VHH binders against FYVE, RhoGEF and PH domain-containing protein tag-77 (tag-77). Designs and how they scored, part 4

Target 1, 198 residues: FYVE, RhoGEF and PH domain-containing protein tag-77 (tag-77), of Caenorhabditis elegans (x5lx76r375to572)
Amino acid sequence: KLHYAAVEFLKVQNNYVQYLKEMAVLYPEYMERFGKRVGRDLLASHNGHENVVLQIKKIMVQILPIHEMLLKEIDKVCSNWDSRYPNMSKTIGTFADFLKCCQPFLDNKADFLNKLLQLRNEDKEFDEATYMFETEVFKRGKKGAVIQQLDQVHQNFMRYKLLMLRYSEYLIDDCDEKEKAQEAIQKLENVTQAVNQK

## First folded at step 16 (VHH)

Design u05 (from t03 with Y108H)
Fold by OpenDDE, look of step 16:
Structure u05 (fold): chain B 198 residues (1-198), chain A 119 residues (1-119)
Amino acid sequence: as target 1 above (198 residues)
Amino acid sequence: DVQLVESGGGLVQPGGSLRLSCVASGFTFSDYAMGWVRQAPGKGLEWVSDIYYGGDTYYADSVKGRFAISRDNAKNTLYLQMNRLKPEDTAVYYCATGWYPWEDTFDHAGQGTQVTVSS
């Protein structure tokens, strides 16, 4: 079970990186390509402001490298895993110090949601393009999947603490790793309390 | 330890209503998205609804317009108001940490509460 929990970090992190890439790269590029096909810039400024898709892109591009780095570290831990000497906690604990990078996203998430909804309501071509992305490329099968993705990114930000809690439950009491796990959990708690205001 | 305890299930006639509750403990409830999933007899887990940060809610198409998810952070409680119930809503309903739709999974779930819709 402990090994399973460790491997779960890898799976989760791999998926999370993918979610970030989808918002940082796939969605913006799709909109750009779609716009070119229809002869319109769908990422043009709206109501005197930078297009919200590009705003999201900028923030996601900033946090993506940090999460990719974590993915590599988690992969190393899992690849060299020894149940007698579990060692995921140090990696997660160290990462907790970098979670502040997500602050800009968390602070602006609600605004991004509102802007996306507004833009989709005001620009039917943008809405159609986004819908096509959601159903044909994103393959989530739901209208509004892009908006939901922002919440998923937020949820996955919070997920680390839950993963560590579960990981810690499989550790032997009073072992070094459990102490480190508790430290990591505390770090995550401190960060999440500071950044999660909604 | 993370704990989720569901309640409010029961037997109702088609068209009836139920309100499920879930009390959470062992974690900071307000920091996490919460949701409901269900498992009908002979079927796999089906996502029902989620409530995210800031009160954003999402529903499966099968329950949209009939079910309403809500939360009381002060009470560490998640709710699911189920109206106009149908026989196909019969299932064990589980309270869970926010569903991950792209992964078709959740982090934690309770033991579930039985909901039976039958004439």
Scores: ipSAE 0.541, ipTM 0.768, lowest interface PAE 1.0, mean pLDDT 92

Design u06 (from t03 with Y52H)
Fold by ESMFold2, fold request of step 20:
Structure u06 (fold): chain B 198 residues (1-198), chain A 119 residues (1-119)
Amino acid sequence: as target 1 above (198 residues)
Amino acid sequence: DVQLVESGGGLVQPGGSLRLSCVASGFTFSDYAMGWVRQAPGKGLEWVSDIHYGGDTYYADSVKGRFAISRDNAKNTLYLQMNRLKPEDTAVYYCATGWYPWEDTFDYAGQGTQVTVSS
């Protein structure tokens, strides 16, 4: 159970890093390639503002390196794993404050959603290109996935505390790692309250 | 400890309605996406509906237009209003932490409440 809970951090983090790459790199590149095929700049300014895909890219590029570092540290913990000496809590606790890097995205999420919906309604080639991206390129995409998965940033941010709670449930009581897990959980609680304005 | 407790299931005729409730504890309910999944007899888990942080709602195609998810953050309670029920809606319904479609999973679920739609 303990090893499964530790490996779950790795699976979750790997999937999230892939999502960040999909939105920061693959989506803009797909829109550019599709646009060239149809003779249009699908990333051109819209309503006097930078295209929403590029606005999202700018923020995701800031988030991605932090999560790539966390992924590498989680992978190191899992690769060297010995259930007699569990040690995930320090890694999660060390990164807790850096997880605030999601705040600029969260501050703009409603605006990004509205701009994506508007652009997809008003520009049929943008809509078709986004649909093709959702169904052909997104790792686990379906129609509407780009819009629906904008919440993945907040959901993933909150998820580290749930993962730590589950990991802590499998630790032996009154051990050093259990204490470190409780400290990491408290730090994650403080960080999530600060970001959620609680 | 995280706990999710469902209620409101029962036996109902086709075309009828039920409202499911789920009371949550052990975490800050209002901060998390929440949802419903179901398991029909002899089948695997099927995602039904989510409500996200900020209130946006999502539905499986099979229930869209018939079911309505909602939450009361002050009461730590998630709801599923089920209208125009069909025999194929017969299942155990589980309250869960939000569905993660990119993983086809959730982190916690309750013990479930039985909904049976039969003449």
Scores: ipSAE 0.418, ipTM 0.741, lowest interface PAE 2.9, mean pLDDT 88
Fold by OpenDDE, look of step 21:
Structure u06 (fold): chain B 198 residues (1-198), chain A 119 residues (1-119)
Amino acid sequence: as target 1 above (198 residues)
Amino acid sequence: DVQLVESGGGLVQPGGSLRLSCVASGFTFSDYAMGWVRQAPGKGLEWVSDIHYGGDTYYADSVKGRFAISRDNAKNTLYLQMNRLKPEDTAVYYCATGWYPWEDTFDYAGQGTQVTVSS
């Protein structure tokens, strides 16, 4: 179970990095290509403001590299895993210090959601393009997947603590890793509390 | 340790109502999206509803308009008001952390409470 919990970090982080890439790279590029095809800039400013897709992109591009770095570190830990000497806590605990990079996204998530919904409601061509992205690229079979993706990014930000709680439950009480896990959990708690209070 | 304890299940007639409760402990309840999933006899887990950050609520199409999810962060309690119940709502209902739709999973869930809708 302990090994499973460790490997779960890898699985989750792989998915999370993919989610970030989808919003940082795939969605914006798709919209740009779609716009070119139809002879319209779908990423043009709307109502005097920068297009929300580009706003999201700017933030996601900043946090993506940090999470990719974590993915590499988690992969190293899992690839060299020894259940006699579990050692995931150091990696996660160290990463906790960098999670603050997600603050700008979290602070603006609600605004992004609203802007995206508004834009889809006001621009049918944009809505259609987004829908096609959701169905043809995301392949997730429902309208609104892009909007839901923003919540998934937030949810996965919070997920590290839950994963560490589970990981810790499978550790022996008197082992050094248990203490390190508790420290990591506390660090994550501090970061999440700070973010959620804003 | 993380604990989720459900209550409020029971036997009701079609068209009836139930209110489920879930008390959470072992983590900062207010920081997380919470939800309900259910498992009917012979079927897999089905996502029912989530309440996310800022109070945003989400529902499966099968329960939309009939079920209402809410939370009391001061009491670390999650609720599910179920109205106009149907036989097809019969299932074990689990309190869970927020559903991950692309992974079709959750991180934690309780032991569940039985809901039976029958004439």
Scores: ipSAE 0.809, ipTM 0.906, lowest interface PAE 0.6, mean pLDDT 94
Fold by OpenDDE, look of step 19:
Structure u06 (fold): chain B 198 residues (1-198), chain A 119 residues (1-119)
Amino acid sequence: as target 1 above (198 residues)
Amino acid sequence: DVQLVESGGGLVQPGGSLRLSCVASGFTFSDYAMGWVRQAPGKGLEWVSDIHYGGDTYYADSVKGRFAISRDNAKNTLYLQMNRLKPEDTAVYYCATGWYPWEDTFDYAGQGTQVTVSS
């Protein structure tokens, strides 16, 4: 069970990195390709402002390397896993200091949502392109709408504490890792509170 | 320990209404996205609705316009107002942490409450 809990970190982190790539790379590229087919730039400035898709991309590109680094570290821990000497807590605890990297996105999430909704309402080709992306790439039935996906940053941010709580439940009481896990959980809680209070 | 306790289920006629409640404990409720999922007889788990951090709400197409999700953070309580109920809404409804569409799963869920829509 403990090993499974450790592997869960790897799964979650891998999926999240994929999400970041989808929003930073795949969605913008899809819109560009679609635009070429219809003979217009769907990522052009709207109402005198940079296209919201590109605004999101800029922030995601900044977050992505940090999470890719974490993915590598989690992978190392899992690849060298010894249930007699569990050691995930150090990696997650260290990473907690970098979670604030998502703050710029969280601060602008509402604005991104509003801009995206407005653009979809005002530009039917943009709306169609986004819908097609949702159905063909995101597979709407499973991953849902792009606007809903904007909340993944916060959800994943909060998820690390939940994962650590579950991880800690499988650790033996009074072991060194149990103490480290508790420290990591507390650190995550502190960072979470700091971010959510803004 | 994380606990989610549902209530408010029951038997209703088609077109009727129910209000589900979920009381959460063991974690900082206000920090997390919360939602509802359901499982009908012989079917898999189906996501119904989420309310995310900041208050944004999302619904499955099957319940849009009929169901309304809300939360009271002061009471650590999640709600689901279900209107214009249909027989196909019959299921066990579970209170859960926010759905992860990319994984088709959640971290925690309650024991569920039965909702039966029948004439």
Scores: ipSAE 0.609, ipTM 0.805, lowest interface PAE 1.1, mean pLDDT 92
Fold by OpenDDE, fold request of step 20:
Structure u06 (fold): chain B 198 residues (1-198), chain A 119 residues (1-119)
Amino acid sequence: as target 1 above (198 residues)
Amino acid sequence: DVQLVESGGGLVQPGGSLRLSCVASGFTFSDYAMGWVRQAPGKGLEWVSDIHYGGDTYYADSVKGRFAISRDNAKNTLYLQMNRLKPEDTAVYYCATGWYPWEDTFDYAGQGTQVTVSS
């Protein structure tokens, strides 16, 4: 159970990193390729503003390497896992200090959503391209809309605490790791509250 | 501990309405995306609806236009207004943390409430 909880961190982080890559790299590239096929720049400025896809990209490229770093650390922990000496808490607790990298996206998420919706409504080729991306590329598990999955940043941002809570449940009450887990949870709580209250 | 408790299920005729509620505890409800999933007899879990942080709502195609998700953060309560119910809506409905479509799962869910649409 404890090992499962630890491995879940790896799975979750891997999926999240994949999402970030999709938004930072694959989606923009897909739109570019699609545009070339139809003879249009689908990433051109819209309504006098930089294309929202590129705006998202600019932020995602900042978030991605930090989360890739965490992925490596989690993978290391899992690869060397000993249930007698669980040690995920330090990794997650340390990472909590870097979660602020998500703030720029979180601050603009609503705007990105609105811009993306507007663009999809106003540009049929853009909408079609995005739809095709959703169906052909952006399909991990069940197919999801790009607009809906914009919340993955916030969801995963918040998810670390939930994962730690679950992890902590499987730890022995009087073990050192449980104390560290509680500290990490508190740290995550502080960070998440600071972000959400903004 | 995280706890989600559903209520409001029951038996209704086709075309009828139900309103499900879910009371959350053990975590900061307002900070998390919340949603509903359902499981019909002999079928797997199906995502129904989510309400994300900030209030953005999303629906499965099968329920879009008929169901409405909402939340009251002050009461730590999630709602699902179900209108124009169909027999195919018959299922156990679970309140859950926001669905992860890429994992086809959720972190936490309640015990569920039975919704039966018949006759």
Scores: ipSAE 0.580, ipTM 0.809, lowest interface PAE 1.0, mean pLDDT 93
Fold by ESMFold2, look of step 19:
Structure u06 (fold): chain B 198 residues (1-198), chain A 119 residues (1-119)
Amino acid sequence: as target 1 above (198 residues)
Amino acid sequence: DVQLVESGGGLVQPGGSLRLSCVASGFTFSDYAMGWVRQAPGKGLEWVSDIHYGGDTYYADSVKGRFAISRDNAKNTLYLQMNRLKPEDTAVYYCATGWYPWEDTFDYAGQGTQVTVSS
């Protein structure tokens, strides 16, 4: 049970790092390649404004390295796992303050949503390319489209506390790791309150 | 700890309506996406609907136009209005927090409430 809860951090973090790469790297690359095939620059400025895909990329590249580092540290904990000496709480607690890196995306999410909807409505080739990305490359296809998945940044940010609560439920009472888990949970709560003030 | 308590299930005739409720505690309800999943007799879990941070709603094709998800953050309560019910809607309905459609999973769910649609 405890080991399953600890491994869940690794599964969640792997999936989120993949999502960040899909939005920051694969989507812009797909739009560029599709555009060349149809003779258009699908990432060109739109109505005098930077293309929304590039705007999203700029913010996602700020988020991605923090989460890649967290993934590496979680992987180290899981690779050396011994349920007699559980030790996930320090890693999560250490990274709690850095998870604020999602703030710039959250501040702009509504704008990105509106710009994506507008561009897909106004540009037939952009719309087709995005649809093809969603169905051929984006691993979130029928489970959620690019537009629906913009909320994933906020949902993932909130998820770490839930994961810690589950992990803590399986720890022995009155042990050092249980106390460290409660400290990490409190840090995550403080960070989420600071981020959600908007 | 996190707790989710569903209510409002029951026996109803085809074409009827039910309103499910789910009272949440142990987390800051307004910060999290909430959802409904169901399990028909002998079947696996089926996603029904989500309501996300900021109020966006999503529905499975099988219930779109018939079901409406909503939330009251002041009461820590999630709702599912179910209209024009069909026998195929018969299932145990669970509310869930931390529903992540890209993983087809959730972090917490309640014990469920039975909905039976039968003549």
Scores: ipSAE 0.221, ipTM 0.618, lowest interface PAE 4.8, mean pLDDT 85

Design u06 (from t03 with Y52H)
Fold by OpenDDE, look of step 17:
Structure u06 (fold): chain B 198 residues (1-198), chain A 119 residues (1-119)
Amino acid sequence: as target 1 above (198 residues)
Amino acid sequence: DVQLVESGGGLVQPGGSLRLSCVASGFTFSDYAMGWVRQAPGKGLEWVSDIHYGGDTYYADSVKGRFAISRDNAKNTLYLQMNRLKPEDTAVYYCATGWYPWEDTFDYAGQGTQVTVSS
């Protein structure tokens, strides 16, 4: 069960990195290609402002490398896993210091949502392109709509604490890793509280 | 320990209404997206609705316009108002953390409450 919990970190991180890539890279590229087919720039400025897709991209491209680094670290831990010497806590605890990288996105999430909804409402070709992206790439019905998945940043931000709580449940009392896990959990709690209070 | 306790299920006729409640404990409820999933007989888990941090709500197409999700953070309680119920809505309903579409799962869920829609 402990090993399973460790592997769960890897799975979660892989999926989250994929989401970030889809939003930061695939979605903008998809829109660009679609625009070329229809003979217009779907990522052009709207209402005198930078296209919201590009605004989202600018922030997510900053978040993505950090999470890719975490993915590598988690993968190392899992690849070298020894149940006698579990050691996920140090990796997660250290990463907690970098979670603040998500703050710019979280601060602007509501604005991004509103802008995206407005753009989809005002530009039917943009709406169609986004719909097709959701269907073909996001696999609409499973991954859902782009606007809904904007909350994945916050949801996964909070998820690390939940994962650590579960991880800690499988650790033996009084072991070194149990103490480290508790410290990591506390650190995550402090960081998450600070972010959510804004 | 994280606990989610559902209530409000029961037997109702088609076209009827039910209101489900879920009381959460063991974590900071207000910090997390919450939602409902259901499992009908012989079928897998189906996502029903989520309410995210900040209050944005989302619904499966099958329940859109009939169900309404809400939360009271002061009471650590999640709600699901179900109107115009159909036999197809018959399932065990679980209170859960927000759905993860890429994984088709959630982190925590309750024991569930049975909803039966039958004439």
Scores: ipSAE 0.676, ipTM 0.841, lowest interface PAE 0.9, mean pLDDT 93
Fold by ESMFold2, look of step 21:
Parts: sequence; C-alpha cells; structure tokens
Structure u06 (fold): chain B 198 residues (1-198), chain A 119 residues (1-119)
Amino acid sequence: as target 1 above (198 residues)
Amino acid sequence: DVQLVESGGGLVQPGGSLRLSCVASGFTFSDYAMGWVRQAPGKGLEWVSDIHYGGDTYYADSVKGRFAISRDNAKNTLYLQMNRLKPEDTAVYYCATGWYPWEDTFDYAGQGTQVTVSS
C-alpha cells in the first residue's frame, strides 16, 4: 500500500533524528554526569587531542538540523496525506543535495571508531560509562554498542534511495508523481556517487 | 525491481556445514549493507549476521565463531558459511538489504531458503 510506504519515511526519519540527538547531545551529557559522580573528567583531552566523543558531537550537531527540517517536511506530507494526490517525491528530491551533510562524519568515521576503541580499552571508567549509556539510554537493538552504530550515518544516508524505490513501486505508471519519484531517485544516486568517492 | 534470491539450503547432520548464497539485482549491490535473518518454525525473525559497506562483519552471539558472512561485489552475491551446525540452527534463512538492526527491520528480503539440522 502507497500510504504505508509514505509513512515508512516518517518512521525512518524520526528514528534517525533520535539517533543523532542521542550521539550529539545525550552521550556527551551522560559521560559528564557519570564522570562527576565518580570524580573523573571522562571527556578530558586524550593523548593531546580533544576527546573523541566531543569530536563526534561537533560534526553531528551540523547534521542534526538538516534532518530535523526534513523530518518536519515528511511529517507535513504524512499528516496531510491523500492517496489520490501522492506527494512525497518533491520533499525527498528537494532535500537530496543537503543529505551530503554526512560527508565530514564519513571522512572521519574510521578514526572515530579507532579512537573510541582505544579509549574504552585504556580507560576503564570511560568504558563502564559508555556501557551504562548503551544500556540505559542508547538501547539500539541487537547492535546496541555505540561503536557498532557509527555505521548508521552512512547506512541511513544510503537508505533514502531504497525508500524511494519502494514508494515508486506503488505509484501508478505514467503519472506526474512517478516521474517526480524517478527524478528524486536520480538526485539521490548523484549525491551517493559524490559522497562515496574515495 | 529489487530481487534477492537465496539458495544453498538443505538437510544436514549436526556438526555439518552448509554455504548459503544470495544473488542480488535491481540496485547497486556494493553500496549497501547486506544481512541474513532467520525464522525457526513458529518463532519470530532472528538477526544472524550482517556485512557493512567497507566489509565490516557482525554476528549474533548464537552464531559467532561458527558462521562467516562474506560478499562478492563483482558477482552481486552475498554468502553465509555455516559450520558446526546445531539443531537450533534449523530455520528459513532470508537474505536482506536495507537491514537496519537498530530498528530490527529491513527494506527488502528474499523468499528464503530452508536449512534443517537433524540426525
């Protein structure tokens, strides 16, 4: 059903915005509170560099507002939904170019992963605090570990094309919305190629 | 159209091995994370393994050390090597793309291949 495919955009976007808030806001705050309780600054510089949790925060606060805006527009489309006049494609198409905002995170993901692994191995209090964050706040399914979830930024970026393909499959052939869907898919493909360059 | 076609299931004895394959079409295979999920008779879906963009692999605790996921991007094919099989591994195994373990969901899955582990 076309309506369920459109609503899937809202579910996916809402979950991703929550993930961004958890990593950009809640994780640093949790580490600060845990650290105060145990008398340690868990976000202190490590080996002469800013703590990796703060480095991740700085990048994710740049990504978050774009995705909050997209969430608002998707919610508007779903709230006013009329299957006789489907209209998700324009919203996704107009945001396609902005989705490359993930590039700075993707450029640094391997480094962030290595730095988090190193810090958790070297600092038992940091490791315990991260574990507690994972179990009390983050709770991200069967792969609930913060480190394993860093892939979510790239995977979510790639997901919009799959969502558009599913949505397009339910559209009537040779209609204006189907053409808009193909245009959005092409824009997403172009952005994907630009982001995945190595 | 997105298509995922699993093969390689069958009947094996406990301790045996089996290699599942999944041929993909209708999307740029190399760009996406791929995974395996399974469903035992009368049970819900259980995540088994995934392989991410860039080649990182992850496994459910119940299969770590026994199963190995891999992919061949040139052949658009996902594999699951299953060793030291146990009766509890009996299930229909589904290949999936757009599998997002934080949501316990996926965008596309195949029709599945049956694996039966029995004496």
Scores: ipSAE 0.201, ipTM 0.607, lowest interface PAE 5.4, mean pLDDT 86
Fold by ESMFold2, fold request of step 20:
Structure u06 (fold): chain B 198 residues (1-198), chain A 119 residues (1-119)
Amino acid sequence: as target 1 above (198 residues)
Amino acid sequence: DVQLVESGGGLVQPGGSLRLSCVASGFTFSDYAMGWVRQAPGKGLEWVSDIHYGGDTYYADSVKGRFAISRDNAKNTLYLQMNRLKPEDTAVYYCATGWYPWEDTFDYAGQGTQVTVSS
C-alpha cells in the first residue's frame, strides 16, 4: 500500500509533465501545421492581442522546467524505493514553495478560456484545428477538450496535498517519515491557501 | 480521513428523474474539483460530469442536456440532477474528488449509489 501510494506521485507527475508539453509545444505546432494545409496563420493576433495559444505557451514554458525537476526527483525516490525506509516526504516538502509557479497561469485562466471560446466561435478553421488536435492527441478517450484541460493546472496543484494525505495514511505512527509527511502537508496547505486567496 | 458518501439512487422508469447527493468530509471541499463517474454492470468506469474550482461544469456527450451537476460548498455537498433517464443510464454512480476523466485511478471516491432505469 505504501509503495503504491509513493508510485502514485510518479504517475501523476509524469502525466502532468506530458500535459505541459502538449499545451506548450504540441498544440502550437499542430495549429501551425493545420494552418499550412488551409492557407491560414491560425496563430495570428486576434482583436489586437497576441493569439491565446501563444500566450498559454509563454506561461507553460516557465512552468515546465520546474515540474521536470520534480519528476526527476520523484523518479529517483521511486527507483531507489525501500518501504522499510520511506522517503517521499522530503522531496514533496522541498518543492512545495516552487509549486506557486502556476500562479501566473491561474491568474489568466479565465481570460484564456474566454479568448479560446471566442476564437473557436469566430474562426471556423481555428475551431476545426483545435477539434482535430483534441481528437488526435486526446484520442482513445483518456483526455478531455482543450478548454477542460486549462483547469488541470489548478487541479494538479491541489493534488499534491491529497497524494500526501494518502501516503501519510500508510505510514506507521510516531516515525520520522510521518513527521516529515505532516510538515510537507502543512507546507502544501500554506502554499495552496496563498494561491487560492484570489 | 477523506470520506465521500453518495445517496439518492433508486429504481425509476424511463423518462423519470433522480437527484444524487454526495456529502464530503476530511478535506476543504470548496478548493477541489468534484465529479461523478458511473459503472454499468459488466463495464468499466465512465466519466459523467465535473464541476471545477471556480464553478465551471463539464458533461459527457451521453448526458449533456439531461444531467446537471452542482455543489453547495457551505454544506460540503455535491449534487447530480438526472432528468429524462434512459435504461442506458443504469449504473452505480460514484462521487469523486481528484477524479480525472483521462486517468484510470482515483484520488478519492465514495462507495457508490445504484441507479436502475427500467420499465
Scores: ipSAE 0.456, ipTM 0.740, lowest interface PAE 2.6, mean pLDDT 86
Fold by OpenDDE, look of step 16:
Structure u06 (fold): chain B 198 residues (1-198), chain A 119 residues (1-119)
Amino acid sequence: as target 1 above (198 residues)
Amino acid sequence: DVQLVESGGGLVQPGGSLRLSCVASGFTFSDYAMGWVRQAPGKGLEWVSDIHYGGDTYYADSVKGRFAISRDNAKNTLYLQMNRLKPEDTAVYYCATGWYPWEDTFDYAGQGTQVTVSS
């Protein structure tokens, strides 16, 4: 079970990196290509403001490298895993110090959601393009998947602490790793509380 | 340890109502999206509803307009008001952390509470 919990970090982190890439790269590029096909810039400024897709892109591009780095570290831990000497906590604890890099996204998430909804309501071509991305490229189900993706990014930000809690539950009491796990959990707690208190 | 304890299940007639509760402990409840999933006999887990950050609520199409999710962070309690119940709503209902739709999973869930809708 402990090994399973460790591997879950890898799975989750791999997915999370993918989510970030989808918003940082795939969606913007799709919109750009779509616009070219129809002879219109779908990422043009709207209502005197930078297009919200590009705003999201800028933030996602900033946090993506940090999460990719974490993915590599988690992969190393899992690849060299020894249940007698579990060692995920150091990696997660260290990452917790960088997790605040997501603050700009979290602070602006609601605004991004509203802007996306507004843009989709006001620009039917943009809406159609986004819908096609959601259904043909994203392939994750229904209309609104892009907005849901932003929520998933936020949810997965909070997920690290839950994963560490589960990981810690499978550790032997009073072992070194459990102490480190508790430290990591505390770091994550501090960050998440700070974020949620805004 | 993380614990989720459901209550409020029971037997009701079609068209009836139930209100489920879930008390959470072992983690900072207010920091996390919470939700409900259910498992009907012979079927897999089905996502029912989530309440996310800021109070945003989400519902499966099968329960939309009939169920209402809410939370009391001061009490670490999650609720599910179920109205106009149908036989197809019969299932074990689990309190869970927010559903991850792209992964079709959750991190924690309770032991569940039985809901039976039958005439």
Scores: ipSAE 0.661, ipTM 0.842, lowest interface PAE 0.8, mean pLDDT 93
Fold by ESMFold2, look of step 17:
Structure u06 (fold): chain B 198 residues (1-198), chain A 119 residues (1-119)
Amino acid sequence: as target 1 above (198 residues)
Amino acid sequence: DVQLVESGGGLVQPGGSLRLSCVASGFTFSDYAMGWVRQAPGKGLEWVSDIHYGGDTYYADSVKGRFAISRDNAKNTLYLQMNRLKPEDTAVYYCATGWYPWEDTFDYAGQGTQVTVSS
């Protein structure tokens, strides 16, 4: 049970790092390659502003390295796992303040959503390229997956506390790790309050 | 510990309405996305609807326009108003933490409440 709860952190983090890479690297690259094949710059400025895909990329590249480092630390914890000496809480607690790196994306999410919807409606080649990315590369669902999954940033940020709550449920009472889990949970609560209030 | 308790299910005629409730505890309810998933007899879980921190709501195509999700953060309660019910809506309905479509999962769910739509 405890080992399963610890491994959940690895699964969740690996999936999230993959998502960040898809949005920061693979999607812009796909749009560039598709555009060259059809003779258009699909990432060109739109209405005098930088293309929304590039705006998203800029923010995702700020988020990605924090989460890559967290993934490596979670992987180390899981790879060296010994249920007699559980130790996930320190890793999560150490990274808690850094997880607010999502704030710039959250501040702009509604704007990114509106700009993506507008561009897909107005530019048939952009829409087709995005659809093909969603089905061939992104592999995260049906038509609309890029737009639908913009909420993943906020949902993932909030998810760490739920994962810690589950992990803590399987720890024995009155042990050092249980105390550290509660400290990490409180730190995550404080960070989420700060982010959600801004 | 995290706990989600559903209620409000029952037997109803096609075209009827039901209102599901879910009382949450063990976490700061107002901060999290919440949702409903359902499982028809012999089928897998199907995402139905989510409501997110900022109040944004999302619906599966099969229920859009007929179901309305809402929440009362002061009472730690999630609601699903189900109108114009069809036999295809027959399922156990689970209150859940937000659905993660890229994983087809959630972190927590309740025990569920049965909704049966038949003549």
Scores: ipSAE 0.475, ipTM 0.771, lowest interface PAE 2.5, mean pLDDT 88

